VHH binders against p49116. Designs and how they scored, part 60

Target 1, 238 residues: p49116
Amino acid sequence: EGPLLSDTHVTFKLTMPSPMPEYLNVHYICESASRLLFLSMHWARSIPAFQALGQDCNTSLVRACWNELFTLGLAQCAQVMSLSTILAAIVNHLQNSIQEDKLSGDRIKQVMEHIWKLQEFCNSMAKLDIDGYEYAYLKAIVLFSPDHPGLTSTSQIEKFQEKAQMELQDYVQKTYSEDTYRLARILVRLPALRLMSSNITEELFFTGLIGNVSIDSIIPYILKMETAEYNGQITGAS
Short names: E, the ipSAE of ESMFold2; O, the ipSAE of OpenDDE; V2, 0.75 times the mean of E and O plus 0.25 times the DockQ between their complexes.

## First folded at step 5 (VHH)

Design r67 (framework vhh_7qbe_3)
Fold by ESMFold2-Fast, scan of step 5:
Structure r67 (fold): chain B 238 residues (1-238), chain A 119 residues (1-119)
Amino acid sequence: as target 1 above (238 residues)
Amino acid sequence: QLQLVESGGGLVQAGGSLRLSCTASGSDYAMGWFRQGPGKEREFVASISSSGGYTYYADSVKGRFTISRDNAKNTLYLQMNSLKSEDTAVYYCAADKWGRHLSTDYDYWGKGTRVTVSS
């Protein structure tokens, strides 16, 4: 059949909350992260191959990989988000928390290590100047991961992952023919995503969620959102 | 949606230097310079990735021209040294919407700035 992704699926446009406050707070960070999360899930649900797997499989895949998709989205949207400024604000808040004895030193260490891993990942992607097509296919590779526990239809998922890998290879070899090792440099970035804790990502970016809800619990609702509801979330209009 | 505005063109003597600027309404794009001389097709001059980590030059300008960018100012530059009469052209700023470092396939284009090199 045709390609796994169309040009429509390559487009990934994040609209930030406006205006940006003079001093960043947990609510602005949470709203920004929520918009990226909604955009990422809307992107996934728009892929015909993803829709073909069925609702239960779709929910299981996104629950397993949302942190990887979110982290790729942070790297891709780092400039529009002013991610370095957001991370600096989070670090400042954490340093103040340890000084005020609000969090244990061991927990602060875990969170700081996570932030350093996230910064290194985003910096490595920036150094490689990953383009929109490459990001789309990297997201497809992590989305169609057949190796998560509890998945059904693993043969079909693996087929879609292999298709994503083949299409990325074809694209990179044709577009960046002068850079023989570019594909290898890109692909070796992906394993680091599996080492990042989804619980720590949730704590850093989604602390401002009303009702103390987990990302895992809201995924089915986000995937079922109507277009109007989705647009309200990404534009701030409700 | 993206607007590109070139400046810095003018008349310069052969062997001279000139700096072109292009101000963009956004900054996460791969960008490049193209030119079209009298009676010629538009040709690639130089490109730069969104971070500035990768640059690529046409063989005809290697060692003479330098592309750079200031992402804080959303500005692209082309420093042109050792100018030749053959460099006479309208110079266009261009941006790729997906950040691809390509020699000919760009999505957004400025209106151009004229460079005339006298012999």
Scores: ipSAE 0.014, ipTM 0.507, lowest interface PAE 7.1, mean pLDDT 85

Design r68 (framework vhh_7qbe_3)
Fold by ESMFold2-Fast, scan of step 5:
Structure r68 (fold): chain B 238 residues (1-238), chain A 119 residues (1-119)
Amino acid sequence: as target 1 above (238 residues)
Amino acid sequence: QLQLVESGGGLVQAGGSLRLSCTASGSDYAMGWFRQGPGKEREFVASISSSGGYTYYADSVKGRFTISRDNAKNTLYLQMNSLKSEDTAVYYCAADKWGRYISTDYDYWGKGTRVTVSS
């Protein structure tokens, strides 16, 4: 009967690979993105409500929403990641690929549109100055989405999503009481997450993955990792 | 732990201006200025969101003080104009761990910088 999230779940700290290279490369971008993905999945795993749904439901839920969680994480960690610098490096690489005729113009257009949408989303979140509590509840709202195809326990998932929505509303109304429309401005940002292709996110941020594997294929393994191994991936520790 | 270091305090005549600075060892925090006058409790002065897009001011300083930040330098500023003797206080820089520019409880505090306005 307690809150959906505790203070532990509000805390979201990304440790970047060090040092940052003078010129960003695929390896650094992939390692940074992998750390954020692992942090996001570890965050989801730590929620008692998520654990209560069971392993099969947990896997299906994260497979459905990992790109939304990852994108919220990019927005939340944009400063520590120097996301604008990463995106600029990706754009420069794409422009060089056009000059060398390495990629089709249609593919490059799709990827550039995705980068534009991502920048627009991150900029809108930054302008709203979304706080850590608000980010935690927005992530919970997208995690507990009952409307993805193939999900079981949809009534329980919906209950947890409604709880997340109610707790976010209570928080915003109490903390930002002077800004009557803040909650509405925040919530209308969420549909944009569904416009961003997970395939293009993989191409932009996870091109350096060893074994040419998809994020969808590794999710079950990440969710089953021992806590120590999980923490090693997040911090880059041996 | 986040370190906050204030500077820019001093003695100024009533009607004068002064600019305070606070350098933070980290970024991505909502920040604010508080002050404590002689024999008084600590009071809120102004706050600013992590991006600088939102600001909030105590009624006593509205129109006279301006809060701003330079995120590239991790530095917070308070531009104080039309200073009154009632503004005499030790000014503290504070940061909120959740990024709330409107907060009842700030988590990190500097040691303060003294501002004296001639009586």
Scores: ipSAE 0.267, ipTM 0.695, lowest interface PAE 4.0, mean pLDDT 87

Design r69 (framework vhh_7qbe_3; at its last look DockQ between E and O 0.90; V2 from the best seeds 0.00; counts 0 for: pae E 4.4 > 2)
Fold by ESMFold2-Fast, scan of step 5:
Structure r69 (fold): chain B 238 residues (1-238), chain A 119 residues (1-119)
Amino acid sequence: as target 1 above (238 residues)
Amino acid sequence: QLQLVESGGGLVQAGGSLRLSCTASGSDYAMGWFRQGPGKEREFVASISSSGGYTYYADSVKGRFTISRDNAKNTLYLQMNSLKSEDTAVYYCAADKWGRYVSTDYDYWGKGTRVTVSS
């Protein structure tokens, strides 16, 4: 049939909260991250293959991979987010937490290692100059991962992942025909996404969420949102 | 709605050099230079990836022209050396919204800057 992704799925435009505060705070970081998360969820929802899996499978799939999608989104939107500035503010906040004896040394070490891995990933993607088509297909490969525990329809998910891989290969070989090893360089970046803890991502970027609400608990609600409700979330409008 | 503004064009003798600049109103684009000589179709000259790590050149300019960028200034450059009469053209700055530095089908275009090479 037709391709897994259309040109509309290549478009991925993050609108940052404005104005940027003089000193970054947990609320600004959380709002920025929430906008990226909602954009990522809306991107996934817009894929016909994703909708064809059914609501229960869709929810399970996104719960399993939201951190990988979010991290790819951070890499893709690193410049518009001024991600390096956000990460520096997070590090400063963590160092203040050490001085106030609010976090254990082992926990802070885990968080700092996560930040290092995230920076390394984003820098590697930036050096490769991953284009919008490549990001869209990498997100599709991550989204249609059949190997998460508890998934149903794993055969169909695997077929969609294989379709994403084939279409990425076709795209890269046609577009970057003189760069024989580009696809290999891109694909070997993906395993690093599995090394980053979703719990630590949540702690770093979503500490501004009220009522002890977790990302896992809100995913079903985000996936059920009307398009108008979703647009309100990503722009900060009600 | 990316705006591109070229500058640096002018008259130069064969064998001379010119540096063209293009200032963009935004970042994160793969960018390129195209040219259109008198009575000719628009042709690709050179392109550069969003980070500047990858470049692509038309065979006619390889070894003579160098494309580069300063992302802090949102400025693209084309250093043109060993200029020939056939390099006479209006030079256009272009940007690809998907970040494809090898694509010749660009989404955003400047109005051009004229380069004349005297024999």
Scores: ipSAE 0.420, ipTM 0.771, lowest interface PAE 2.6, mean pLDDT 87
Fold by ESMFold2, look of step 6:
Structure r69 (fold): chain B 238 residues (1-238), chain A 119 residues (1-119)
Amino acid sequence: as target 1 above (238 residues)
Amino acid sequence: QLQLVESGGGLVQAGGSLRLSCTASGSDYAMGWFRQGPGKEREFVASISSSGGYTYYADSVKGRFTISRDNAKNTLYLQMNSLKSEDTAVYYCAADKWGRYVSTDYDYWGKGTRVTVSS
């Protein structure tokens, strides 16, 4: 039934709030992360195979994988976001919280380990020089994961994931024909995404936006947004 | 949209060396050099990944040309050694918006810089 993704699904352009402040603050970090989240949700919603699954399945699927899609987006956009600078600012803030005795040692350890895993993941993806087509297929593989509990239509989701995997394989073999092991090197990075905690991601990037609600709870509303409202959230215009 | 500006072209004696530069208005692109000689089609010369970790060369320039980049300065370089008359061409800097360092389709092109190799 034709390709899973078209060239329009390769486009993934993140714009940052301007200007970037000399000292990063929670508002800049939250606005930047919100733009990436909405860009990722708009991307997923635009895929015909995703649309074909129906709204209830779409909501369940995105609830299960939004953090993995967001993490891939962080890796893809790490340079334009100045992600290393953002993470360094967060680490400094955590160290101040230790000095002021505001957080437990166990929670700080969990958060620091998550930051280290995120940095390592993004660095490994950068060293592989993953291109925009490869990112699009990796995001599709993550989106169409049949393994999450509570999903319906898992056979169809699995077929879409297999199609994404086949299209990535074809793309890599045609584009990087002299790099025999490129596909394998890329695919072995994906398991690290399952180690990323959605609640820690919310804490690191979304505390100023979400208040006391989780991203999981707002996903049905994000997926139902009109295109004009979506474009406002992605661009930061409101 | 990305702007690419080449520099460093000129006249050089056969056997000599020349270094081309290309400044970009942004970063995170896979980049390459192409050239078009008199009466010839534009041809691939060399490419480099956005991190600089992967390079690829046309057979005609292997061992003589070196592509490199300085991402802090958003600058691409082509060091051309042991120049020959057949290296005479307009050299173009190119970038792929999708990060493909081995590509025949590039999205952004500079205006070119002329290299003339005299015998």
Scores: ipSAE 0.251, ipTM 0.693, lowest interface PAE 4.4, mean pLDDT 86
Fold by OpenDDE, look of step 6:
Structure r69 (fold): chain B 238 residues (1-238), chain A 119 residues (1-119)
Amino acid sequence: as target 1 above (238 residues)
Amino acid sequence: QLQLVESGGGLVQAGGSLRLSCTASGSDYAMGWFRQGPGKEREFVASISSSGGYTYYADSVKGRFTISRDNAKNTLYLQMNSLKSEDTAVYYCAADKWGRYVSTDYDYWGKGTRVTVSS
C-alpha cells in the first residue's frame, strides 16, 4: 500500500476573514476559528485512510480528536491568525463576564489556565520550528488515535497511526539527519494536547457563533460539506 | 508571491569580510543562502529556521560564515568572514514555504548578489 500522507496533505493554508477589524470582536474570532476547524476537518477527510474507515467510524474519530486537531491547527497557523492577539482579545472579552460576576472564581481560573496552556503549547511548537510536513504527520497521529473510547475498527486505526508515525520518522531522519533527537522532541509535545479541554476550547472560540450548538453535533455536517461549498463560504465572507 | 531581494555583494580581498542581506516581503519562512560559482552548480551555504533557533552550514563555510535574521525587519543576513577566492559566487537568498530549515528545494528565490573575492 502507498503512503498514508502525500504532499497534497501537507498543504494547510488558512484564509483569515478580511478585513481584520481594529478591535477583534467575538464574531471575528469565531469566524476565524470556524475556518480553522473546517480546514482541519476537510484535511482529515482528504486522507484516503480516513475515508476507508467509513462514515460512522471517521465521524467518531473526529469527534474524539477535533480539539487536538484544532489546537495543532492553532499552533500551525499562529502567525497568520495573530493568535496572541486573538487570545488577548478573548481574555478582554472574558473580563466583561468577570465584571458582571457571571463566572465563578474557579471557572475563571480554569479558563485562564486553558488559555495559558494553549499559548504555551503554541509557543513550544514555534520554538521547535515545526514544519508543514511534521504538522501533517502529527495531525495524522492525533487523528488516528485508537485509544478513544467507543471507537470501532481500532485495529485499523492503530495501523494507520503506526503508518503515520513511521512516515514521520522517515521524514525527520531524512530531513533533519543531524538532529538525532528531533523526532523525540516533537512527539513529546503531543501529550500536552490531551490536557486541553474541548469544552473550554469550544466556549472560547465558538460560542459566539454557534450559540448552543456543540462542535460535536456539527462535525458530521462539516465532514459532509463539499469543498466547493466551504470555499464559497470563505470567499463570500470576505 | 514572496519577493526576496539580496544586497551587500561586492569585491573583497581574500581574508576580508562581507555582510549580505536579504529582504523578504511580509512573511516569516525558513530561509537559506545558496551560491553559484563560475562553472559550478548551485550549492547550499547556510540555512536558518523561522525563529532563528536553528542554523545549518555547509562544511566549506563553517566557522567563517554566520547566518542570522531579524524578523522584525524581515531581513536575512549572512556574515562572511575570512573570505577565500573559492567563495566567489553569486549568492542567492531562498525561502521555504513549508518552514523547513534544512531544505534543498526552496520555493522562493532572490535574483542573487555577486561576491568576488580577489586573491
Scores: ipSAE 0.414, ipTM 0.766, lowest interface PAE 1.1, mean pLDDT 91
ESMFold2 (binder alone), look of step 6: mean pLDDT 83; pTM 0.850

Design r7 (framework vhh_7qbe_3)
Fold by ESMFold2-Fast, scan of step 5:
Structure r7 (fold): chain B 238 residues (1-238), chain A 119 residues (1-119)
Amino acid sequence: as target 1 above (238 residues)
Amino acid sequence: QLQLVESGGGLVQAGGSLRLSCTASGRDYAMGWFRQGPGKEREFVASISSSGGYTYYADSVKGRFTISRDNAKNTLYLQMNSLKSEDTAVYYCAADKWGRYLSTDYDYWGKGTRVTVSS
């Protein structure tokens, strides 16, 4: 059998909203994040191994891991998004909310800790200069995680995860042959993704998109979306 | 389509120095320099990761050439010191679409800039 991912699955190109505003606002942040989320779900849907698991399993997997996929996407697209500038704008907004007593101190602490963890993760990935091939396989390892509660077909999911791990290992050993510990440095970054709250990610990046509707509730709709509708979402065409 | 434009080539005396530049129309690429001398195949010179944190050099240029980049300007540099007649070549800027600084095959190429070392 052939490789888990083809060259088309390694390509991951985010189209940013234009024009870029002079000052970052909630609308621009939410539209940028939405495009990345839709691109990430479209990426997952395009994988033959993922399709082979069936619609119910596909929905359950993406519901379980969308935050991990989104965070890997933020790290991968950090430069094109100007993520550091977006996070600085979010921090500024939170600081203003403290001054106006609009949020509890405990909630602000949780959100600031999340932003710090996100910054650490993205910085560590940038320092390792993770390439597009490595990102594709890290996303596949995260997507095919058999350990989430409520999953069926866990044996097949684990098989696909192991295939992703093996193909990443072969790639890294061939491409970065003199860096014996590169794979280990990359893989130890992954557990941090599970420490980040999906609820806080929703609050930071998706407040302008979803309002009172959770990402969890819209995932089945997005996964059923026709290709034209996907293209409309990732390019911002209404 | 990514465009790469080299500049800085010219005539220099043996033992001299020259700095090449390459401006890219996009960002986040791993990049490298290749050269092709008279009657020779194109050979690898140096490469640099997208952040600039990792560099790799051909043995023939180690200690003499330095690759660097300015990501704010989307510009790649090659500082060439202690130039030899054997360094005479057309120098090409190249970029890898997936960010692999140890790529075996680069995806995007400039048109080249000529370096002539006289003695």
Scores: ipSAE 0.182, ipTM 0.663, lowest interface PAE 5.3, mean pLDDT 87

Design r70 (framework vhh_7qbe_3)
Fold by ESMFold2-Fast, scan of step 5:
Structure r70 (fold): chain B 238 residues (1-238), chain A 119 residues (1-119)
Amino acid sequence: as target 1 above (238 residues)
Amino acid sequence: QLQLVESGGGLVQAGGSLRLSCTASGSDYAMGWFRQGPGKEREFVASISSSGGYTYYADSVKGRFTISRDNAKNTLYLQMNSLKSEDTAVYYCAADKWGRYRSTDYDYWGKGTRVTVSS
């Protein structure tokens, strides 16, 4: 019965590739993003409530929400990643593509709008000084979303989401008791996550993957990885 | 793994000022200052969020002490003004692993720096 998340699920530590190159390149950006994605999926699969839903439901949930989890992870790990530097490098590359007529103006506008929305989201989270407990529960609320098309066990998923919401409320009211509107300010940030295109996220951060492999196609394999395989991916151990 | 090192303590006359510093081996932690006076339990003094956007103070130091941080240098500061004999204590730097600047329990602690206020 206990709490939905344990202390191990609140702890979220990203290990960056080293050494950092003098000039950012697609390989470094992709490796950094992949480590965050793998950390996020490993985080989800370690939750007992998530495991209880079964493999097919687990795969469907993560396929539906990986972009939301990834974006929350970007916000949480922004300092460790030097996210502002990564985004500046991506913007610079896009500006060069405009000058060389390699991409359509409409596509570039879509991508720049996505980057702006991502920066606004990360800035809003930084302004609120969202702590690790709050991030863990926001990720749980996103993960246990019962309203994605094609889901089974939606009543159980909804119960886990409600449990996440209740535990977040209890935490915020106890910890930030003098800040009456903090919970409301945090929760109104979540709808913005669903407006961000997973396809554009994939193009910006995962272009260094082996060509045409989609995040959707690798999710079932990552969720089935043994702990040793997962650790190899996030540390680059040989 | 996280190391905290305090500095800046010393002897100062009542009404004077001191600035304490704490250097951390890492960033992104909510941090605070605690103190322990002679024959007293350790008490909370001030805390600051990981970004520096939020601060929290004990009633006994409000208006006299200012907590701040320089994240580029991984350094926490406590500016102490209008010092009183009651402020005599060993001052400890602390960090919360989950970024909770309103935490009642901190995870990482420095070894302290001594502040003596003479009257």
Scores: ipSAE 0.328, ipTM 0.721, lowest interface PAE 3.6, mean pLDDT 87

Design r71 (framework vhh_7qbe_3)
Fold by ESMFold2-Fast, scan of step 5:
Parts: sequence; C-alpha cells; structure tokens
Structure r71 (fold): chain B 238 residues (1-238), chain A 119 residues (1-119)
Amino acid sequence: as target 1 above (238 residues)
Amino acid sequence: QLQLVESGGGLVQAGGSLRLSCTASGSDYAMGWFRQGPGKEREFVASISSSGGYTYYADSVKGRFTISRDNAKNTLYLQMNSLKSEDTAVYYCAADKWGRYKSTDYDYWGKGTRVTVSS
C-alpha cells in the first residue's frame, strides 16, 4: 500500500578505503568494489517488498542481477571511486599485456569491449544528471526483474517492478516537468546493463577475493548478515 | 627486467616454521607468493599491495602464514608457521603492478625456493 521505496532508500553513501595507494593495484580495487557490492546488497535487503519475497527468492534474484546493481552503483559512485582513473589504469595494463603476449587476443578484446561499454554507460548517466531518486528506482527496476531463468514468484516480482516503474514516472514527471522525454531517455539506458558480462566484471573488480571465492558463493552469506556485521563490512571497521 | 630472487627454503619438521624472503631489483609493485607441489598445479598462497596496507591469503594458509614487506630493502617475506606435509612445494615470488590470484596475471617471477615438510 505504501510506496515501494522510502526516502531512506535514496541514501547511498560509499566509504572508500584510505589512503588511496600511490599506484593502483588489484587489492585496493577489490576492497573498493567489495564495499560497493556490500552497500548494494544492504540497500536491497532493506526494501520491505524484497524481504516479503522470502529468503530463497531473495538469493536467486540477487544472484541473477548483482552485476546490473553493481554497474549502476559504479555509475552512481563514479566520482567517489575515481572510476575513470581505475579504468584508465586497467586499459593501460591490458595494452601492455598485448605487447608482452601474456593474455590471448580474444580475451583482451572481450575485456576491452566490456570496459568501453562500462565507460559509455557511466558517461551516459552523467550526461543525464541522474539524481539519487532516479538511481534508487533504476536499481529497484533491475532488482525486481521477473525474466531471469529459474526464478519463482515471477508474478509478484513483476508487480514490484511495475510499481518501481510507476513511482519513477511519477517522480520524474513532478520533478522534471519541463522535460517531457526525460523518463524515456533514462529507461533506454537499462538494456545495456544486460550486455555486461558478470564474469568479466568479477575478473576486473574482484580478483583480490580470498580462496578463489565467486560472487555467487558469497551472496547468501551477505544477505544473511546481521546489521552490525554488515555495517562493519561497508565501513571497513573490522 | 625486474629481477626477483627467493631464499629461505629448506627441510623442516611438521609443526615447524620457516621464513621465506624475496629480494626485488625494484619497488612499487604488488607482490605475491605462489607454490607448486609435486604433481600439482601452481596455486596462490598470499599477496600484498605495493604500500603493504592490503594483504590476501589462500584459505589453506590463512592463520598460519603471514605476508609482509620492507620497501626500504625491496624485500618481500612469507612467515610460515604450523607447517604441514601438504605445504611441501617450490615457492615462487611474483610481482605485478596489478597483483592477482592467477599466475598468468603476474609480469615478473623468481626461479623458486624449495620447501620440504617432513612427517
């Protein structure tokens, strides 16, 4: 009966590890990315509609869409993360790897195309001046995607996605009343998120994970964390 | 062009300790230790950022091994405690601006130092 998202769900504050190293490395990038991932999971878990779907559905849903949520988070937090600097350094490393024949040409091409898609997405969002409310609702539209294989409760998920779309429309029409086509410009950006490979995202941002742990394997643990334990992870307090 | 030289390997009894060192001809690299046991693939052991502020460990060594560095001496260390027979391997020092878990991600490698843990 109430709105899908409250004003508290608009707040999305990433705390970066300090200090930033003189030379970027996989450990700093992994720590930064892990904090963003944890913040994104905490955001999702805090939505009453999400909790209403039940633990198994929550896990399946987040496993299906974490890469899309993470990419939206990268775009939203691009300035805080100095994402352009991170991506430029990764590109430089890949170009050096081509010259030294350390990586296959096909793999380098896939990774470079992924980086260019990511940069284009982030630039598009920046040019549109996407605000905090818009990001919150775009994340909700992505989270409540009923069309991933293996999902249960697809009718309820679809209902929540439609609610997110309607509330985004209401917000944009009231806030940006003079820009009749703003919503359309925002929504046509979303299909690009599904062209981003979760495996390549994991390779670029999460190679520093201990014990060859995959994102899929840690998602259930993150979603079941107690609030105090979760807050420790996103602030780096432990 | 970056040269890495490992030292400190040897024969130790199970439950014993060893400290491995790796001297680098340069600085400002993320560095790691990898190992290869008899009949096994090369596996990740531990890594450390160029500043020393971030460390990562394989689950099999977590709580037993400690990675550290002395940037003034361009030297990487691996303190190995509570050694097991399964820790028997040739230990390789590796360096890269982008230190990673995969051996193919590392630009520079030492020749290795042998560690044998007897029962």
Scores: ipSAE 0.000, ipTM 0.095, lowest interface PAE 20.7, mean pLDDT 82

Design r72 (framework vhh_7qbe_3)
Fold by ESMFold2-Fast, scan of step 5:
Structure r72 (fold): chain B 238 residues (1-238), chain A 119 residues (1-119)
Amino acid sequence: as target 1 above (238 residues)
Amino acid sequence: QLQLVESGGGLVQAGGSLRLSCTASGSDYAMGWFRQGPGKEREFVASISSSGGYTYYADSVKGRFTISRDNAKNTLYLQMNSLKSEDTAVYYCAADKWGRYYSTDYDYWGKGTRVTVSS
């Protein structure tokens, strides 16, 4: 009835682990990425339309799109995260792995290609000066994607995606009235999110995750977390 | 919450130049300059997106004023060239929390810095 997202859903504030270590390591990168992932899941959980789809549909939807939401979050929080510094540290670690003959050159090439795609995406979003409202609606568009295999309630998901697209269009046309082609430039960036491998994202950012746990396996747990437990994960508070 | 502090105002001769600065407690904002002349309402001067990639100017200042920012220093600038008596005003720094650099409805405002242009 009302708008898909409220002002609360536009606010997206990442709290980084402090202090930053003298040498960036796997644990710091994993902790930073985990905080962003938890913030992204909490953002999705807070949307009334998302809650209305029911628990099984919610879990399936987030399992299908977490990498797209995470990548949009990386772009939105790139400055706060010093993402370029994190990516440089990952590249340095990969180069050391070649030197020590621990990984094949072909595997490293595939991972480097993924890093290049990620950098290209984040740079394109930065050049477009995507604002907080635009990021919220782009996240909503990828969250409410009806075309992932195995989803139920696809007609309702499609209606929420259309609502997100319409509200984004209205916002951009009103706010950036002098830039006739802005919305088109933004929307043509979205398909690139599906070209990025969730498995490689997981290897790059979540290697420090204890117990060989996959992101896919922890999503149901995160979505069911109590607010206090969730806040502890984001802020690092006990 | 957000603090904006303007500096660089003063007295300048017609045809001269002056650079205004505004220091912010953060850089995630679209920012702009507004001014209020004697007996006039506050008017828009220029705005800049959060990254600095987009700028927008009032017709009265196009070609004479340049807005820029240094996000590493959390500082906004307004370079004013070919100043006219009509440019005499108190200049205000403003920030939009949503990043809407085309919007004139800004959320945060500085206290202003006075610019006087002698003819």
Scores: ipSAE 0.005, ipTM 0.373, lowest interface PAE 9.8, mean pLDDT 85

Design r73 (framework vhh_7qbe_3)
Fold by ESMFold2-Fast, scan of step 5:
Structure r73 (fold): chain B 238 residues (1-238), chain A 119 residues (1-119)
Amino acid sequence: as target 1 above (238 residues)
Amino acid sequence: QLQLVESGGGLVQAGGSLRLSCTASGSDYAMGWFRQGPGKEREFVASISSSGGYTYYADSVKGRFTISRDNAKNTLYLQMNSLKSEDTAVYYCAADKWGRYTSTDYDYWGKGTRVTVSS
């Protein structure tokens, strides 16, 4: 009946691991990325409409879109993360891998293309000055995607996506009334998220994950965590 | 908690210029300037997006005032030209946690800096 998102769902604050090492390493990058991933999952789980779809549908949706949510989170938290510094460290690591003959030139080309797409996306969002309400609704549009294979309740998911689009439109038209084409400029950015490989994202940001476990395998466990456990992962607190 | 500190206020003659500064403990916010004249309600003056790419001005100051920011220094500026007696007010720096540069409901506020324009 009420709005899809409340003010509590607009709040999205990443707490970085401290202290920051003098030289970035895979463990610091993985810890930072993991905190963003947990924050993103906790955000999704807090939405009443998301909970209403049921556990199986929730797991399927997040498995299908975690890379899109994560990328939006990278763009939103780029300053807090010093994302440009993290990406530079990843590039340096890749260059060292070429020198040590550990990776093929073809694979490195694929990974570098992914980094360039990610940088382009984050730069475009920064230039648009996307605000917290806009990010929340873009994440909701991505989350409630009815077009992923294997989904049940696709009609209900589509209704929630349409509600997210409608509420974003209402917000932008009221808040940015003098910028007639702002909504169109924002929405046209979303298709680019589908062009980014979740496997490459996982390789870049989650290489330091203990046990060499895939993101797909841990999503069901993250979604079942209690709020206190989520807060512990997000802030590094016990 | 975000801290905002204004500076640059003072006494200036009508037709003169003055530059206000606001130092913030962070720069990921949309920011704005508000003012409150004697016996008046607080009114919006100008705002700027987090990147500085978008600005918004009250009709009363368009063409006379310029808002800008230096994110490397976490500093917001208001360049005030062709000052009028009605510009006399306490000027407040404000930040919006959601990044809404067109918002008039800001979350963080400085203590203000006084500008007096003599005629």
Scores: ipSAE 0.014, ipTM 0.472, lowest interface PAE 7.5, mean pLDDT 85

